# Designs tried in a protein design chat: VH-VL binders against a9jty4. Part 7

Target 1, 144 residues: a9jty4
Amino acid sequence: MAKKRDSPKLIKIKDAIKLINQEVSLIGIVLEQREPKQCRNNDWICTLRIIDDTYPSPGLTVNVYSRTLEQLPQIKNHDDMILFTRIKMQTFDSGKRVNAACSRWVSSFALFEGEDLILHADEDTSAVFVWDGTDAPPASILAK

## First folded at step 21 (VH-VL)

Design u5
Fold by OpenDDE, fold request of step 23:
Structure u5 (fold): chain C 144 residues (1-144), chain A 122 residues (1-122), chain B 108 residues (1-108)
Amino acid sequence: as target 1 above (144 residues)
Amino acid sequence: QLQLQESGPGLVKPSETLSLTCTVSGGSISSSSYYWGWIRQPPGKGLEWIGSIYHSGSTYYNPSLKSRVTISVDTSKNQFSLKLSSVTAADTAVYYCAREPYNPIYGYFDYWGQGTLVTVSS
Amino acid sequence: SYVLTQPPSVSVAPGQTARITCGGNRIGYKSVHWYQQPPGQAPVVVVYDDSNRPSGIPERFSGSNSGNTATLTISRVEAGDEAVYYCQVWDSSSNHYVFGGGTKLTVL
């Protein structure tokens, strides 16, 4: 019986930044992407700055780790949205600043191209729905 | 203020072992935030990394020097040391000890000693 | 082995801008650090992780890194800036710290 992986509850960035050392799931708009870097252990890192309506400035910095360059998020547009699952909230700069880590082992991400997409997170089911503003029913997005 | 100071003989004979000690003051060598490294510079030439050590004793070395290099740490004295065996004239250089902040992404040297000249000569 | 290439020398007049390049294969995917070494002195880090300045380093010093070239820029050059400058990276393939050959900056 495949243990139904409890869909992680999505939270807003303003709440996530209060949950230091905890794993959280959240959605944000990508504002910035730094040049990918190869780490000392041969892994790759991509640093993103993401925002939502609750935390428009300065945004949350998320470090995404991967085994290969190709597995990093490929941000194409300034309005791209990204869903993070089980990213770890952490502090840096001697505890003065907050960022998050998307690890290749525990965390996952899904990218959505910037269309007039209204993302609705169902608080009860933790399901993410993408709505294009048409009369079509919202599509459920499964986190890959 | 953090200070690093190299000490040891300024003259070593060929085939002998070069031995240097770096004394750290104004900070603890046992900090988990730092590695401690050795870098050398032959006269009129560039910089060459030799190796680095963590307070636990874990080391990593320049592959070209690995067979001849031993770096050790003495936390009780707040010191770490370099031994380079089978020296030749090519090992004549100013030797620097330096602090290396730990970072999983990158590494660099943020504090340096003043350096000590070691000459290999018969 | 990974190699960093620097010009052997750069000359600038006081008040002008000096640019020192560091070439390396896909160096943009590496973090580049820069050191200043005045004559007869130990190196001092002036830029780390491509573009960050340590405390005490003037704003005249800046760094950039993209593609195959990293650049150290020194604006409003002063006589005291005369030194040899080294770029440095970590090569994960060989587990090796690599330094460039150094660039001598002369203030005319």
Scores: ipSAE 0.780, ipTM 0.909, lowest interface PAE 0.4, mean pLDDT 92
Fold by OpenDDE, last read:
Structure u5 (fold): chain C 144 residues (1-144), chain A 122 residues (1-122), chain B 108 residues (1-108)
Amino acid sequence: as target 1 above (144 residues)
Amino acid sequence: QLQLQESGPGLVKPSETLSLTCTVSGGSISSSSYYWGWIRQPPGKGLEWIGSIYHSGSTYYNPSLKSRVTISVDTSKNQFSLKLSSVTAADTAVYYCAREPYNPIYGYFDYWGQGTLVTVSS
Amino acid sequence: SYVLTQPPSVSVAPGQTARITCGGNRIGYKSVHWYQQPPGQAPVVVVYDDSNRPSGIPERFSGSNSGNTATLTISRVEAGDEAVYYCQVWDSSSNHYVFGGGTKLTVL
């Protein structure tokens, strides 16, 4: 019986920023994406600024690390939504600012494209449902 | 205020070893937030990175100079040093020590010494 | 080896805007840093990580980086801005800090 890895509970950004050095899972709307950079160790980094209704400003900066450029989030549209799983909350600027790290080994992300996608995160099941606004039932999307 | 100061002989003979020391004041060389680097500039030419060191003694060098370069750190004296062996006239330059903030993404030098001219001549 | 290319010189009149370019293959994927070196002085960082200004650097200094070109922009140029400017990157392939050849900014 494959131990159902208890999908981490999704939390709001306002709560996540209080959990320094902890791993959290959350959903946000992508407001900004910086140009990818190659790191000193040859990894790649994509920096995103994400928001939710609890933290509309200034937003949470999330650094996404990958081995290759192609494995980084490909943000194509404005208002794309992204699910982060087990990202580590961190401080920078001598503790004055908060960001998060999505590591290659521990963390994962799922990108949801489209203006009409309503993401419903079930707080109890940590399941993310994508609904296209049609009469079709919401599809459960597991973060890969 | 952080200050870096280079010291050492201004004249070195060919085939000998150039030796310089950088004294850091107004800050600790043992900080985990910084590397410490050496950069040189031949007269009328551009900048060339030589190498950098962490307070633990971990070093990385310019590949073109690696075989001749040794950088060391003395945390008790708040100093780090450069040795360049088998010098030639091509090694004549102003030598700078500099602080290098550590960042996994990028690296640069935020504080520099005033530099010291080292001339290689017979 | 990774190479950064800068124009050897740029001339501007006081009050005008100077733009110094730094060319490199896919430099937009690298973090670019800029140094100002006045005559007979040590270099000073004026822009780091493409567009950030250190404390004490005037807002007249700005940076951008995209594609194959990074640019240092100095607005409202003053006589005191006359210096050689260097761009710099880290090349992860060779584990090497690379500097551009430098651009002499002359204020006419």
Scores: ipSAE 0.779, ipTM 0.913, lowest interface PAE 0.4, mean pLDDT 92
Fold by ESMFold2, last read:
Structure u5 (fold): chain C 144 residues (1-144), chain A 122 residues (1-122), chain B 108 residues (1-108)
Amino acid sequence: as target 1 above (144 residues)
Amino acid sequence: QLQLQESGPGLVKPSETLSLTCTVSGGSISSSSYYWGWIRQPPGKGLEWIGSIYHSGSTYYNPSLKSRVTISVDTSKNQFSLKLSSVTAADTAVYYCAREPYNPIYGYFDYWGQGTLVTVSS
Amino acid sequence: SYVLTQPPSVSVAPGQTARITCGGNRIGYKSVHWYQQPPGQAPVVVVYDDSNRPSGIPERFSGSNSGNTATLTISRVEAGDEAVYYCQVWDSSSNHYVFGGGTKLTVL
């Protein structure tokens, strides 16, 4: 069966933006993604803007880092949903604004299509999440 | 309010060392948010990055110049410096210092000094 | 070593739109920055990270980057826009900054 994670504590985006330098878990609708970029150290990044019912505008920017281009979230449709686990809230633009970082070491993500269940491996494990479209939190599943 | 000002000799003899200092005012060189860079431009030509330094003293250099370049920082004076050894006529250029926002994703130069012409001639 | 290619010059009538290109292999995966350098003056960044405009830069300046080409677009050009424009990236394979050769914008 799925690997149990450290009981991921989901919070709403409105609360997350106040938790600077803290790790949070949250779920949101992907409104926008920037084309992938190669970082200065040859890692890869894509930048997402996500929303939830508590923070529909302007949304939260999440920078997702990976070792390879193929490990980045592959957003297929507008309004796909993404679950982030253990992402770090941080400031940017000289401390004026808040974003989040999904690191390749401690964070993970799972992508869900609006019409279907989506299974994704996180950045540093073979564990995947499955979500059946109910209001319940996604179930974690171990796959190797 | 941030300003960068280059200073140093405008004339240097071949084989000697070019030495310039950039004085930062209206901001702190010790900020964790920035590297500090040197860029040059030969007359009528394009821009060439020389190297950059962090306030801790950590440096990185253009590979084509690395064997001849030393960049240093003096945080107590809010200054950083360039030394380019064994100069030739090809090193004649306008030399700029610039602020480089620190970013693990990308890098660019958001504030530039006015530049100083250094001529290498006998 | 990574090469950025810019046209040497672009001429545009006042009030029209100028487009200055910066070509590079897979440049769409790099963040492209644009500098304006008026004659005898230091460069000033006008666009960073493909499409972001620093405070104080007129909205007439915009940028895009996809595939093998980044483009600086200047709408409603004015005589004061005459300058040389440089693109710049970081080359992560050789760990150095690369500038394009510059494009001289002439307002006819």
Scores: ipSAE 0.505, ipTM 0.761, lowest interface PAE 1.8, mean pLDDT 86
Fold by ESMFold2, fold request of step 23:
Structure u5 (fold): chain C 144 residues (1-144), chain A 122 residues (1-122), chain B 108 residues (1-108)
Amino acid sequence: as target 1 above (144 residues)
Amino acid sequence: QLQLQESGPGLVKPSETLSLTCTVSGGSISSSSYYWGWIRQPPGKGLEWIGSIYHSGSTYYNPSLKSRVTISVDTSKNQFSLKLSSVTAADTAVYYCAREPYNPIYGYFDYWGQGTLVTVSS
Amino acid sequence: SYVLTQPPSVSVAPGQTARITCGGNRIGYKSVHWYQQPPGQAPVVVVYDDSNRPSGIPERFSGSNSGNTATLTISRVEAGDEAVYYCQVWDSSSNHYVFGGGTKLTVL
């Protein structure tokens, strides 16, 4: 059976790129998506390039793995946002570049569409709330 | 710098075993970055992948050939080898060895040997 | 088993653009690699993973892949480009590499 894991802290991309071989959680705006590919083992991958206010260029490449094509993030708009939980920071290009892996075993993601979505993080960025701007209560999507 | 060279008999009799060795120079066969493959091409025809091997001995074979194919590696000699049993005239081809960059997503052959013609005839 | 389909031949005049297609069911979900084989020589990879050029391959070689068709494009064709071109993928359902049948490029 799976053990309970402590939730990783939400951090900004500028800090995540320094945490090689560590699992991090972060939010970014999706700027690019490479078309999905089928892996050698029948799993699926798509590759995203994401940014945030601390790292608008060149962006962070995230490889997202899933068992099926339908489980990959479906990016529909250039301003779509994605929350990654427990993705692993890695080096590539002989250690000169950094990307991240969203594995199907320990990682997860949540995709948020539309520019009207309002996000609120508490003071230490350990929780993110979203709502559509109405008087309905905000929904929490990440907590300590 | 990196070179791959096929060697072995150019003539094999039907029903016998075709055996080839690929010698790698200017690089290590034990690199974790690469598989090592065999590809063949009948005269005037297209390319057919036979199989590939990792330096640990882990292999992948073309399903159409796997019952007759054995690929092995000798890291101390920086070589890998092909055996194809029970050959017929249909196995006459130029045989290439090639380096195959490792990748969980895809594979291709970035360096090829010059190839060696193996003819199967009485 | 997965099938790649290439036209047997393509003819172009020098200086023009050649386009060599590789057809396959949902090939856009596969990484496509292209090899040039001049007469009597071993293949040389000219494009890998759809659109990447290895070091030493001229920029006039390019590739694209979407839907059911991958395309190798050779702009400003020269006589030295005359060769047979093969596409190749990995078929994860049968666990093997597949090559197309080859396309002979003739420079008129």
Scores: ipSAE 0.536, ipTM 0.785, lowest interface PAE 1.7, mean pLDDT 86
Fold by OpenDDE, last read:
Structure u5 (fold): chain C 144 residues (1-144), chain A 122 residues (1-122), chain B 108 residues (1-108)
Amino acid sequence: as target 1 above (144 residues)
Amino acid sequence: QLQLQESGPGLVKPSETLSLTCTVSGGSISSSSYYWGWIRQPPGKGLEWIGSIYHSGSTYYNPSLKSRVTISVDTSKNQFSLKLSSVTAADTAVYYCAREPYNPIYGYFDYWGQGTLVTVSS
Amino acid sequence: SYVLTQPPSVSVAPGQTARITCGGNRIGYKSVHWYQQPPGQAPVVVVYDDSNRPSGIPERFSGSNSGNTATLTISRVEAGDEAVYYCQVWDSSSNHYVFGGGTKLTVL
């Protein structure tokens, strides 16, 4: 019986920042994307700042790691939305500041272009619905 | 305050081994937050990284010098050392030891010793 | 091997702004660090990770990095700023710390 991988419960950024060293899933609006950098181990990193209604500017810094430059989030527009799954909350600056890490092995992300409204389904189903504002029913995006 | 101090002979003969020690004070070399590096500067020239070491003994070296370089650490003495074998006149330089903050993204040297001149001459 | 290119010298009058460039192939994808080396002294980091200043470094020092060029900017240059400045990166392809050739800043 394949243990039904409990769909990660999405939490707000204000709550995520309290869960240091824990893995969380959350949605945010991209406020800023820094230029990608190649890491010392040849991996790539993209640093994003994300916000939600509970955590305004300057937002939460999320470091996204990838093997290749192309696998990094391709933010096209300001206000794009990004879903993070199982990112690790962490502290830096001697514990004074909080950021998050989206690792290649544990975490995942999904990017939604600004025209897509993410409807949070009922707290119970943890299903993320993307609605493009058309008469079409919202599509359930299961964060694979 | 963290201090690094290089020590060793200022004169080495060609083909011999240059040996230097860096003594760290005001901080522990056993910290997991730092590597410890050697950088040299020939007179009137630029900087060249030689190699770095972690407190566990893990090292990484300049590829051009790798075959001749050995860096070691002595946590009990709060020191790390450089050995450069088969020296020539080209190895004449001011040698600096430096602290290297650990970061998976980038690396730089935030604290430096004052440097010690090592001259290779017959 | 990855190469960093710096102008050999830059001259500025006191109170003016000095800009020292560091060229490298796709250097914008690397973190660039800058060191100040006064005559007869050890280098001191003045900018790390493109634009961050260590504690104790004046706000006059700033850094930027994009494309193929990183720049160290020193505003309101003082006589005490006369030094050789080096840029530095990590090259992951060769597992090598690379320094630029250095730029001598002269305060006229």
Scores: ipSAE 0.780, ipTM 0.911, lowest interface PAE 0.4, mean pLDDT 92

